Miniprotein binders against a7ua95r516to809. Designs and how they scored, part 63

Target 1, 294 residues: a7ua95r516to809
Amino acid sequence: ASLSLLSISDLVPDLQFIFFWMSNAIEILYFIQQKSPAYMQTIELMDDKAGSKESLLSATISANEEAMTILEEVIMYTFQQCVYYITKTLYVVLPGLLDCNPFGTEPSSEQCRRAAGVCVCAVCVMPEAVRRVVSVFQTTSDLLQQYQVHSEIQSQMFAYLFFFTNVSLFNQLIDKGPARGWFQRSRVLQIQASVKILLDWAKGAGHNHLAQKFFAKFCSTVTILASPPQQLSQMSWKALCAEHPSLKPVQLHRILTQYQLMAELGPLPIWQPSSEDEAYIYRTVDLLESFENH
Below, E stands for the ipSAE of ESMFold2; O stands for the ipSAE of OpenDDE; V2 stands for 0.75 times the mean of E and O plus 0.25 times the DockQ between their complexes.

## First folded at step 5 (miniprotein)

Design j26
Fold by ESMFold2-Fast, scan of step 5:
Formats: sequence, structure tokens, C-alpha cells
Structure j26 (fold): chain B 294 residues (1-294), chain A 86 residues (1-86)
Amino acid sequence: as target 1 above (294 residues)
Amino acid sequence: SDEAERMAEDARRMIEEAQRLAEQGNHEEAIRLLTEAAEIAARSGDPYLIAKVAFEAIVIALQTGDEDVIRRAEEALRRAEELMRS
């Protein structure tokens, strides 16, 4: 099998190995944090024996600094490896969310009509493309639980995974959307339904706050594109910026321009950027998001 | 005590030798020494020595591709964790 065929299931043994060692490093760190004050106090209470007490304190401080540095490096390394494997798998499956067939390869005309006007998940079993993405998140959650990884590290993991998912989906939609027909309202409603399944999963997993924070840009984009033409044409540039603060001026302008081109009801009014924002809408280098956290 | 100080010194020396063996690729002997060092470290009363055995086992496991070495490192880690709980 080739690398392009790797599923999350194929990576579970490698992930189990890495999560095992990460969890153990965190436990050792916690042990040192718990025992260090008591041990330092024990040394402090020793009789002063010709500099023995001062020597032991110095050695203990040195040992603490060395241990903390090494443990932090091990935790960081194992965390980065987990992120690498998981995001590599996500990258392969995420485009399917933008081009999924909610009823399988050959859906009935009745199922197609339902998908066009209603939430897809209310009519059929979860689409395969969405199931693949949810499986990555669920497997990650299961492994974090299996190895009893501290909740803070779990939150950091899902913060990064949601960040990665948001950037990947946003960039794909903005860059490839026009050519792929993803800006058509019927397709946008399918994308919105698929994203809602991911957000519902995150809420059920206890990560609603993280999902709201890190999916903001993609959710804003989908919300605008799903809006009826009559509604959007009545909103000013300033009002749109206020409702969608996660979008940069150049991003909002590109979305509205594409929406106007795709509108079935004829051309919508051109949304004019404020004088303050005008200079920034021409910065094409700021259109797509970076995968690197600041 | 003099006995505890001697045990701590012995454990520290064994951990240093284990690191040296691991650097030379002798992971099996390194893990054997780490397992012995854990017991001596526990008797010395120094929690940093027990913790040092545990993370050295992790480092060896992460650096090796040998499943048998990884299994033995896991055993050494489990022993260190057991001593930490006691």
C-alpha cells in the first residue's frame, strides 16, 4: 500500500506507541512536581554538616532543571509526532467534506431533493467522507483517554487539530471553490451540514469552546455563502465585517466577489470596502491562511 | 545517612553508565542497568533518581527501532512507576 492509502486505523499502532511514551513523560513530570518541594524541605531540615546541606540543595536544583528540560523536550517531541501523524491523515480526508456525496455513490432522486433543502444528517446515515474525518478525531480522543493524558494536553491537541482543519478547509474552499462549483448554494448547504456534524461531535466530546474558537473563519465563510441573496444585498460592508471579525478584509472581499458571480438572482450590489480597509483588500499574500500558529 | 548517600551515588553512576551504553547502541545492557538503578534509587530516597531512570528508559525507547528493546524499556518504566507509587 502507498502513503496516500494510509487510514487512521493503519496508524493506530504508531500512535499508541507515541501516546504511551508521552503519557509516561507527563506522569514523570507530575511526580517531580509533587515530590520536589517535600524533598527540598527534607534537605533544608538536615543538620548543617560542613557544607553538605548546601551541596545537596545545589545538586537537587541542578537535577530538577535537567529533568524538567529533558521531560519538556520528550513531551514536546511526542506531541509533535502525534500531531504530524494525525494531521497527515486529516489532510488526505478533509477535501472529501467539500465534495462529499451524502447518499453514497448513486443516491436516489428523493434523497438528492432532501439534501438540497434540509440537513443531510437528518435524512441518512453520516456521509462516508464525514465519517472518515470524525473517525480521526474520535480515535485521537480514544487514545488520549486510553493513556490517561492530562486534560490540558488533550485540549492543546484538539486546539491544534481544529486549527489545522479550519485552515485546510478554508484554503481549499477559497482557492479551489470556484473551479469545483463549491460556491453553488446547494453545495454550500451540503458543506454546512457536514461541518455541523464535526461541530456536534466536538460539542459531544467536551470541546465546544475550542471548536467555536478555531473553526470561526471557515464557519463565517460558509455562513456568508449560505445566506440568501436578498439578505446579503441588504448588508453593508461595515455590518459584514462586524458579524465576521475572523475574516480579513481581503478574505471577506474575495468571498463576496465570488458570491456575487455565482448569484442566480443576477448581480448583487458591489460591497464597497471602507477607506480604512481598501489598502488591505489588494494584499493577495494575506488571502490564504498559514498552517503555522503564531 | 552515609548508606543513603552511597546508594544515591551508586544509582547515579549506574544511570550514567546506562546512558553511555545506550549511546554506543548497547540498549539491552543499558535497560538492564536502568532497572537495577531504579531499585537502588528508591532505597536512597531521592525521587529525582527514580524519575531519571524513567525518562532515560523513554529516551531509549524513542531512539530505537527494535521491538524487543522497546518492550524491555517499557518494563523498566513500569518498574520505575511502581516505585514512584510506593
Scores: ipSAE 0.211, ipTM 0.694, lowest interface PAE 4.2, mean pLDDT 79

Design j27
Fold by ESMFold2-Fast, scan of step 5:
Structure j27 (fold): chain B 294 residues (1-294), chain A 86 residues (1-86)
Amino acid sequence: as target 1 above (294 residues)
Amino acid sequence: SDEAERMAEDARRMIEEAQRLAEQGNHEEAIRLLTEAAEIAARSGDPYLIAKVALEAFVISLQTGDEDVIRRAEEALRRAEELMRS
């Protein structure tokens, strides 16, 4: 709670400290991985007098195993700390993205006017709510680059952040959407436009494949809700399941029920679940997504 | 290489003693000992011992609440990294 209301900018000094130590641990890990084979070969080529070679070899293997274990623990710890603080910040700003109207909202005139003598950054032209979310991802990217964190760890970081964002947005939309009016067609189109800005940022940052993978559920939801009535009413339940495999039967049923209500398509259900899925459309335990991964 | 083996053993003992001191909460003395161990490890030619010094300094910096200890741990880590690059 103490840190949940801090902006990403407020966390930069603490994150810089953690990223510095993570980068150092990764560098040491790669140094050991690169030098270990050559050093072991040097020991193997030494004259074996009075068993000193065997003793040194055993000691080196033991030291390598201990170092690898400690490094993995330190890297995991620092990674978890970064994820914790970044996701706490995301959780606070993400609901704003669902209330954002990217049409007709002007970017901050203050930033654009002050940047008149130089290039205005892409962030400056985004709606404020989208800018707050993008700023979290951009700051994360900048810190990973500043401390030269390896690409594999960068990919893992963004995979988790996109996973978290997808789950948070999907759960907020499904759980609170009816009361907040988020399923209204005009609001869905605004949400779709806001999400596109976020996904365009991810593509520009080199994370398009991760964004496509981890935003599938939320993107499927918004795509269905934004579909024209003529198009959606032509699709069977099975066709929708095939188009949107990331959605569970209970999730798809909730989405289609809200669509039918908002589009005023009458009292008869248009999208009848298949007999196989009928048992699963009211399983409340499967409605919301878990933040825990495998 | 007998001299190098003795230096490696000395560095190893110093690192183990530093770890023991850190576990007792004596981070100041642990960092001092790690700084000395780094130079001996470098002279022994064993890159694993230099890496181990860096690891212990890093762990101390994450677990201590003392800003002076953190600064000294950062200095020890930086020195170990320089030695590993050489």
Scores: ipSAE 0.012, ipTM 0.417, lowest interface PAE 8.5, mean pLDDT 78

Design j9 (at its last look DockQ between E and O 0.13; V2 from the best seeds 0.00; counts 0 for: pae E 6.5 > 1.5, pTM E .665 < .8, copied fold)
Fold by OpenDDE base, look of step 5:
Structure j9 (fold): chain B 294 residues (1-294), chain A 86 residues (1-86)
Amino acid sequence: as target 1 above (294 residues)
Amino acid sequence: SDEAERMAEDARRMIEEAQRLAEQGNHEEAIRLLTEAAEIAARSGDPYLIAKVALEAIVIALQTGDEDVIRRAAEALRRAEELMRS
C-alpha cells in the first residue's frame, strides 16, 4: 500500500543527504590516494631530528589507512542506500511501461519543471508511463551532477539501475506477458516504442553504451516478439541464438513457444533446439533473471 | 621559518588532544580543537599541515555525522591540493 505512493520527488531530500556524504567521501578518498605518496616522500626527505621523522611517518600512514577504510565504508553504504531508494521507485513505475500505449493521445498532466508554461521538450512529449521512468533516471542524473559525484561512480550507479530495470522488465514480460497479452504483436510494438524512448533518453544523457549493454536481454526479447511471423518463421534456432546471444537457450525457447501459441503457428521444425542446447531448454531455474548476479 | 614551525607544533598538539577527546566520546570538544588547528594550518600556508588537520577532522566527523565539518575539511583538502601544485 505505502509503496504505491512513493515518488522519486518524495525521496529527493533523503537522497540529497546521501549524495552529499557520498560525493565528499569520494573526493577525500581520491585526495588521500593521489597525494599521500607525495606527502610520505616529503616526510622521508625531511631532516631526521631525533627520530621524530619515523614517528611522524608512522602516525601519518596509520591515520591515512584509517581514514581510507572509513571513507570506503561510507562510499559503499551511501551507494547502496541510493540504489535502494531509487530501485524502490523504479519498482513502482516500471510495470506501467509494459502497459503503456505510446501511440495514444493521453494528455500529459505533468508540466516540465525546467520551463514555465507549456514545454515541448522530449520529456514533456513522452507518454506518462515512460516519463515516470525517465523522471527517476533524470532525477538521479541531476543529483549526481549537482553534487559532482565522480564519473566512475556515476557509471556504476547507472549500470546497476539499467541492470535492475532490464531484469525487472524481462522477468515481468516472461512471467506475466502471456496472461497480460503483452505477447500480442500490437502490444509488443507499443512496448518496443516505449523502450526506444527510454533508450533514446539514455543516449542523450551520455549512457548509450551502458544502456545497450544492460538492456540487451529485454531488447532481444522485444525484437523477437515484434518480428513478423513471416520473417521469424524463416529464422533457424541457430540463427536466433547467434543474433540474440544475451538470451539463454531456455529463455529463447520460452519466447518462441509463447510466440508460436500467440500467432497460432503450428510446430516449426526450424525452431527446434540443437542437440547441444536440448538439455538446457528444460532448465526452468534459468528462465528468469536474478537480481543477485550483478 | 620559526613561526611556521611553531604553528605546526601548535596544530600537532591540538590534533593529538582532539584524537584523545574523540576516543573518549567528547566529539564536540574534539571538533572545536580541530577547528582551531585548521585555522592555524590555514595561516601557515603549509599544504601538508592543512591536509593533516582536514583528514583528522574527517575521521571524527564521519563518526559523528557532522556535515559542516566534512564540507570544510573537503574544502581544505582542495586548497591543500592547489598549494601542492603551485
Scores: ipSAE 0.021, ipTM 0.458, lowest interface PAE 3.5, mean pLDDT 85
Fold by ESMFold2, look of step 5:
Parts: sequence; structure tokens; C-alpha cells
Structure j9 (fold): chain B 294 residues (1-294), chain A 86 residues (1-86)
Amino acid sequence: as target 1 above (294 residues)
Amino acid sequence: SDEAERMAEDARRMIEEAQRLAEQGNHEEAIRLLTEAAEIAARSGDPYLIAKVALEAIVIALQTGDEDVIRRAAEALRRAEELMRS
């Protein structure tokens, strides 16, 4: 039936095992780092009557180094597995953000109306497509907190999830936007509203800095596309580059081209790239973002 | 000591065999070996050896998703933590 229902049910059991072990590995690594010097000092104070002190110290150093290496491997592996499962779910639900109408008779709006008599919560006031994405982020946050994962690892997890979300939404907008009508002004305003709901969730969850940093490219794109023609037509290429540093020249050029088509504008002289940028607006290899970069 | 190094080698051999068994799909025997390796490490009294053995078992468990292997590795990790705290 619904992808959101199936994905949520299958995701949580797998993630519970992985988060549990990631958290335990982090705790043990911390204790080894704290306790190892004292334990080695205890061995060093032993009597060296038959050379046993040197053998014990060497064995302890070797065991300590091997344990820390394995711990780091477990942490990296569990982190990658979490990312794998969570991004598989995000990949399925993210396109809906580009198609949803946060202002209309969205199914999530009908669901909120049905729930009004029994329960009203923050999730009930958002479109279903946005709710599905927020549910993935919220479930991730809840599991990280439930298993007391170190705050640095929680930050790294959300940094990557926001990076993945940004790349996925940007690439789909650029690739599929013309065929799907996503560059039409009414659609851009709807997309902007949907992203704002997602950013508000990130702020309330304590990840505002990470969201501002890693959503910058997609947010810049939507901001440009949502700008009124009279306002945008007064901004030079240099001013747009300065205001939107997250966009590469080829990306900004493509966005302005789509804006011109949507607004039925001809080429504008003030949008002519600077001479140093002219060489880069044709680098199509730089148009789409790589999921490999973080 | 020399006994601790011998126990570490015995535990590593058992972990390697459990990895091979898990790759062959024989998870029941892999769980048995991981349990025995954890007991050997516990007898050594070295918390760092106990942690190393337990973490290698977790690597197998995470690759297979086997809840029973994960549960046994959790017991070994808790013991390692207890010894490190004392």
C-alpha cells in the first residue's frame, strides 16, 4: 500500500540494532581513551624480574591499538549503514516535496481535519509529502536520542542527511523541472513554502546551523526562482553570484535561463556572466551535484 | 601476560572461523563461536581484550542483522565496560 507506511515499519527495527551498536562502540572508545594511560602506567610500575613487564606492556599496547581500530571501523560501518537505510527512505519521499501544494486540499490537510476532534499536533498542520520527510528526520532524531548517541555523531548524521536532501532536491529540480512544470511561479512558491516547513522543523530540533549550511544551494535556487521579475531583473550577474555563493556559475546560468523561459523574458544584459565566469557556465559536468561529496 | 596473549590468539581464531561460517550462512555455529570467544576473553580479565573480541562479534552481527548474535555481543560489551569502570 503506502510507501510511507511500509518504509517506516521496516526502517525502525533495522535502525534500532544499528544505533544501539554505534552508541556502544562510541562509549567504549571513550573509556579506552580515558583509561588506557592509567592501565599502562600500572604495568610500567610492576617489578621487572623476568622480563614479564615488557611482554605485558607490549601485549597491552597491541590489544589497545587493535581495539581502537576495530571500534573506529564499527562506528564508521554503523554510521554508513544508518545513512544507507535513511537515505533510501528519503530518496523515495523527497520528490513529493516538489509536487505538493502546502496551501490546498492536500491529503495531510484532510488528515489534520479528521484528527482535530481527537488530537492536534505539529505534524497535523503540514502537507503529507512534507510530513513524510519530517517523519524520517524525526524518527532518526528520536532513535539517536533514545540510544544516547554522542552529540558530535548526531550532528554529523544530520549534516549528511541535509546534504543528501539538498543534492536530491536540487538535481531533480534541474533535471526534471522543465518536464514537470516545477519552474512555474505558482509551483516555485509552493516548493518554497514546503521547504520552509522543513527548515522550521530543523530549527526546532536544534539543527538550524546545519540546515542553513547544507540546504544553501537548493534554498538559493528557490529564492531566485521565487523573486518577482521586476526585482530580479535589476540584479546583475555579479550581485547574484555574491548573494548566492553556493551556486556554481553553470548552475546559476541554468537557473536564470529557466527563469527567463518561465517569465517569457529575452536575454538580459545585466545577467551576462563576468569574463572570468564565462568559461565556467558551459561546464555541464558541474551542473548536477554529486552525492559523493560531503 | 603470556596467558592473556594466548587467550587473545584463541579468541581471534574463533572470530575468524565465525566470520567464515557466517559467510557460508551457518549463523548458529557462528553464534556459538562468538559466545565461546567472549567467555575466553572474560577469563583473561583484560578489559581491552574483552572489548576487542566483543567488537569483532558486532562487525559480524551488523553484516548479518542477526539479533541473537547482537544480543550476545551486547553482553560482552557490558562486561568490558564494567571492568573498565572498576
Scores: ipSAE 0.015, ipTM 0.302, lowest interface PAE 6.5, mean pLDDT 76
Fold by ESMFold2-Fast, scan of step 5:
Structure j9 (fold): chain B 294 residues (1-294), chain A 86 residues (1-86)
Amino acid sequence: as target 1 above (294 residues)
Amino acid sequence: SDEAERMAEDARRMIEEAQRLAEQGNHEEAIRLLTEAAEIAARSGDPYLIAKVALEAIVIALQTGDEDVIRRAAEALRRAEELMRS
């Protein structure tokens, strides 16, 4: 099984056709919405010959409404197809982001050498796993621009892609992280650097607001796990809840418990929920996020 | 206008029959009929009729995965848009 078989590049010919239909359907819909009122007004101003004017107006309204309904269905379906194929590709490449090292491979003597006080091993290079994820976003952006898809639909597309990415990464980190060692400090710092590359890409592409909104949960998780013990020990449970409102209490509790275990801080927790907050945590059963927007 | 009205009516009836055939699962015959309707629409020069035929073809082709029909219908939509702007 080759990872190349799952690349976004393999889907580009199919996606080009779908984006082309979507773009053309959107343009025709907007044209009908703009032109239809003027045309109907023209019919209403026509000479009343044998009462045919009312029949023509009624037929025109009906035909335009039918056309708009069909166009809306085509736009919705093509949008869903794009999202389906892009997220299917994204799902395959995202786990690699949690295992990659943007600081390079195991340091060789050449990679560890310092030049004028700079550590070569600390220089971030885009790992192949991160490059694959960025490639999915960039190819999507290129296709939306190539076919001149309306900016509002572009924003909706990236909102969903960022939402999907956030949920996928968060669920994998929470569910599989403890067994895979992803909660270890060295691994968390690598994850943080990889996520920064994705966020920097989003900012450069003009999607900073969407990235800030839809990556909030995963970013909060990584920020907590990357925090020094000294900083976290100074914060109360209530302060941590206030600082990370995107996290459910049960999710925050799980993250902090894993942080204590990985940091080897001893038997006493550096944070404690209040009696009321503790009761609330036990009322919440679901740790993982849904891919459905409720 | 009389000839244009007859062409439009013929194309509409062909679209209706194609929709019926597609509902019965006879997608191949539906596409054949829509291809004929597309030729009539193109000769009429009516961008709304051209767009309607193309959109019906896309809906059916999306259900069957017929890339050739999808490509031809997309080209027809582009032609319709160009005519509307002219």
Scores: ipSAE 0.013, ipTM 0.324, lowest interface PAE 8.2, mean pLDDT 75
ESMFold2 (binder alone), look of step 5: mean pLDDT 81; pTM 0.765

Design jh1 (at its last look DockQ between E and O 0.20; V2 from the best seeds 0.00; counts 0 for: pae E 5.9 > 1.5, placed apart)
Fold by ESMFold2-Fast, scan of step 5:
Structure jh1 (fold): chain B 294 residues (1-294), chain A 105 residues (1-105)
Amino acid sequence: as target 1 above (294 residues)
Amino acid sequence: SPEEALRIAEEAIRLARELLERGDPEAALEVLEEAIRVLERAIEETGDPELLKLAALIAYEAAKLALRLIVEALKRGDEELIRRAEELLERAKRILREAEERLRE
């Protein structure tokens, strides 16, 4: 494996080897879990001379514990390697999703129809940047299925990938969005449409529950930014917090402040935390999300 | 003969484990490879349920050692060691499955 590889297609041979190993380790783990009681019973029923049976039983218990620990380490290492390479690839392609225009008129001959030179179904067109992200998820799904990785591990993999994607997109939007113009309403609507394509893919792949759970923060952010200024101005701070529980107060405040600057809504007291919530003022370090799960 | 072969395989696995603990995974793999070869032959030559049970236990120990070699190879970034350890793991798994399947008959 090469650290210079960034494209998902370039990583497929390396990922195939790692998924193959992970699948084998999981299969052996489950096999040992099923067989260990029978082995221990067989030893217990053995004829014994000079205490050899008790020694053998003790050694077998220790050996089974060691085997389980080793298999768990192999599964952890292969899982971490897969996550590392896949998220490294995602990190490279995700910023493009924030800059692409899904409303562009480059109709696919397969999905869109044209009438009098106008694309009738432009919404069917997937931008190149979105297709790259979907390709990473689809390739991961295909490999997990090809190597028959247990559904529990598959769900854990996509939970982490969605978590990573959500954190990456959220952090980039919050940190770089103002300078890149991503808070402009026209750009936000483009981002919302692109995210919808990712969520639709996840639903089709059987991961709707995971996508709804792990994309909540970024989806809330985009929903707020895409909301009409009139609707936002009519809501109290408390009501805004209640509608977007996935956002920390400091994050919500930052989003609304940037939206106000880009949309020129003017200062509105209803968008500020109460004086009773002054603790958020001193939690600047909590603005961006961590990629670490506790 | 099969009983003697199984005892040789068991002793070889013990030696391979000691070599791995001393930090010599290449030597450990060579010894494990020989143990698995002996074990494969013994399984083909015996129909004795007690020897099949012993073969299953030895194959289980061989699989565990192969897994330890894979972990060690991953830490070292040794692709050839990973490949060879993987091959030995698959062979140990086949012996274990075959012995247990025959015991169910």
Scores: ipSAE 0.005, ipTM 0.291, lowest interface PAE 9.9, mean pLDDT 75
Fold by OpenDDE base, look of step 5:
Structure jh1 (fold): chain B 294 residues (1-294), chain A 105 residues (1-105)
Amino acid sequence: as target 1 above (294 residues)
Amino acid sequence: SPEEALRIAEEAIRLARELLERGDPEAALEVLEEAIRVLERAIEETGDPELLKLAALIAYEAAKLALRLIVEALKRGDEELIRRAEELLERAKRILREAEERLRE
């Protein structure tokens, strides 16, 4: 109940605090690692007349190792907390992406309407369900930039968030898709369009490579399901494996089986798994993705 | 002189650390505030690269101490202490950045 009401906007104050700490810890750690040794060396070369220099140097050297350890712990902790809060918000909004009809006339965001009337910004023209997901990522990006978080940490953050999103969407589609009708061609095309909007955002935000990498499994699944029966029925198991290397044999087999049922296709010998893959297609434990494999 | 100011700041930071270790974070904070004020003045008045590097090092020590104060304040749930320590951290970081910028010219 309480989770369904949680928006990314509600978490902004807490996230701001965490990002502030993360950024500060990174900056200080960077100084210790990269700048402090050079400055200490310069101080050592200064004429002995400053009797206080030895005490400062000694104190700095002795404290630096401990400080580095503490700062690393703070960075790790704050990173984990950010991920925790952001992924909770994603968990709430991601299911809406699968049910979204991007071809429908959905009202623009209430926020933009109130301020400027009809806003035609890229976010306001998005379907509401897509906009909610994008808003989580955009807010995260804005906060990371606002606090000038190191680019490597930003990259790691988005890598994890895209990973989480891919796992969540993939698992939901595989597990609930047949029952929810998400394997129907019309629904698949809606999902494909919605994901494209998200990927376009990621590209515009400078995360194209990460998005392509971490969404590969979900995108492959959607691509297969969006394929016309006439086209897909001409593709062999080996060809599909080669074209969609992110999918495990068990996953591809499941997708094709469900596609076959949905499209009312008879048995297709061309989709028969290779002898090498035949043992793996029954490993149902590998069907769904794990959140722990990141 | 800038050199004397830096010595005073260093001594103040040492004292602030001792106060914190004794379990008096409020007193430590006040002393650290003074240290940072002195550092801010010292860096404005000097163009000597060696003194700028020294100022940066001292500012770094101030920043570390400010972080420790924030952690201690968080443990206590003291929001005012957190706010004041965060301000000092930002000021210390500003000194670091300014020193680095001037050293690149």
Scores: ipSAE 0.022, ipTM 0.442, lowest interface PAE 4.2, mean pLDDT 85
Fold by ESMFold2, look of step 5:
Structure jh1 (fold): chain B 294 residues (1-294), chain A 105 residues (1-105)
Amino acid sequence: as target 1 above (294 residues)
Amino acid sequence: SPEEALRIAEEAIRLARELLERGDPEAALEVLEEAIRVLERAIEETGDPELLKLAALIAYEAAKLALRLIVEALKRGDEELIRRAEELLERAKRILREAEERLRE
């Protein structure tokens, strides 16, 4: 079957099985560690004079180390399988974030604004593309909770999913953005609103620190592109580098070039790279990010 | 006798381990299942504390081998093999708990 037709709902049975085993491996590791001293004491209390006791002790020590290795392999493998299945789904749904309109075709009702409070009206209209991405994150979170996966493993899972999301969105924006019109200001504002919905989900799910860390490159890009021309034109290259350390010189240069073009600020470069950075602004090999950096 | 049954179960686990190392997890699972059946009956029939300790050790080895079968089955994508190895793992864990509980008495 084609990956383009894959949905998170189709993967839930496989993910449930994998998460179940990830959680069970930790429980078995804990059980073995609690019982290991008791087993060694039991063996030492057996009759010594046959010599079998020392062979049994050696075998038991080796078997405990083997059990630890097996359990660590189960945990590592099941984690990798979960990431594999989930990112296959994310790969299919993420591109839609760059094309969607979170503002909708009609304004939210006055009733929605008054009943819901300060920013709830912006959330009342969630485009299907954003809903599909949030559904992947929410389903993952629900499964991790259902199977009581350890919090450190849950954090590592979302760290990688946010990393994957950032790389996918950044690369597509940089690579396809000129042809797709994604650098136009109205589109950038729509993208910014869609990403805010994802960031709000991450904050509500207790992953705000991970999202801040791993979305930094894409968020910096959108922040620059959304800036008013009068404000951005007054910022020096050094100031922009300092405010957006996640962006490499070639990436910042490309973003500013697109910004200047779409804001119709003329052909003469406004932002002059420092002499240190001039060697790096044309390094095309550094333009796109790798999915394998961690 | 329970003592001979435990020896048979121990040898069956060694054979199952060898079969798994040779890349035949289906045969290893079949042999492990027989070992667990023999072990379940032996623990039911024995009250001797020394034999209960041996049964617990053998059940512990069976549980570890069932985990190895699960890892191998996951790598192959063989969900039926995974399910059968899971059943054997749970049976081995139950034997461990039963033996430990009876040893406290």
Scores: ipSAE 0.045, ipTM 0.447, lowest interface PAE 5.9, mean pLDDT 78
ESMFold2 (binder alone), look of step 5: mean pLDDT 88; pTM 0.882

Design jh2
Fold by ESMFold2-Fast, scan of step 5:
Structure jh2 (fold): chain B 294 residues (1-294), chain A 105 residues (1-105)
Amino acid sequence: as target 1 above (294 residues)
Amino acid sequence: SPEEALRIAEEAIRLARELLERGDPEAALEELEEAIRELERAIEETGDPELLILAALIAYEAAKLALRLIVEALKRGDEELIRRAAELLERAKRILREALERLRE
């Protein structure tokens, strides 16, 4: 490579440290929660002469609330730091996914031939650009397992990483796609195959539900762009909106406009927004997705 | 005596809390270390349920203060303070567990 690129491997020591502290904070949180009933029992064992138990109970509740607040701050901080470093790495590697060919070039018959059921071509071997993205997800999964981070928090982590990946890929495709030729059907099919590899990884890792939820927008976009002209021409605007509810009217309109422009196959049916949607298709602010939670 | 050790531990916890509020986490850590040392001595020397109850309550306060020090150390990026505070937290947890277990029977 002509430049030094940020690698997930370079961040592993820092991520190990952060996951270590996140795991410890979660363990301490559960320790405090489990010991709260024991503290109440301990107070009840004491002889109450002048209502002193009431004061001790109030003090114990306040102390537990303070401890919980502190631990929640540590968990939140460490979680945000992990997300920050992992998404920073993803941001660098994700554009490569839009410009790689998982079907590959066939450099030699020996290297790319199928023999005795073995395929060594790009169809059977993950492209480097896709491998780099999968490596980020796999390293994250490995670290979460190494430090025994609770499954609920693992789910929250991957929910955000999938959300980030979806927004990043969608925004790159919509914003830079026309200039890069990414809306051409052959390129879209390559992108679709690459995304399928990510979705298959997520399914294997036990995150299929999260992947389906958070990749919906980008998957809808790629599905529309990969559709044959005869199939899309038979669908009304209303039908396309119903099939792709994750897309905003302005986003769907932009995708269909680019599809018509790139098809170069002759006249296509007019896809017209409903009168209720027409005002929204002209709002530039709604075109690109935000990385912030709504 | 265990009574004297617990008295010293309580005083050290109060001082550690004051030092942390004044923005001196290193001095607070030293006082917390003193408190934990005295708590460890007290529980080794006593079988008195009243003193074990007191030791458990002080150990809980020590654990809370150690957690506050960890949060402060994380905000500062102070690796050594994180390490030392975490060590004190583990010791406080051990004291609390031992005191509560002996109170049960």
Scores: ipSAE 0.005, ipTM 0.255, lowest interface PAE 10.6, mean pLDDT 75

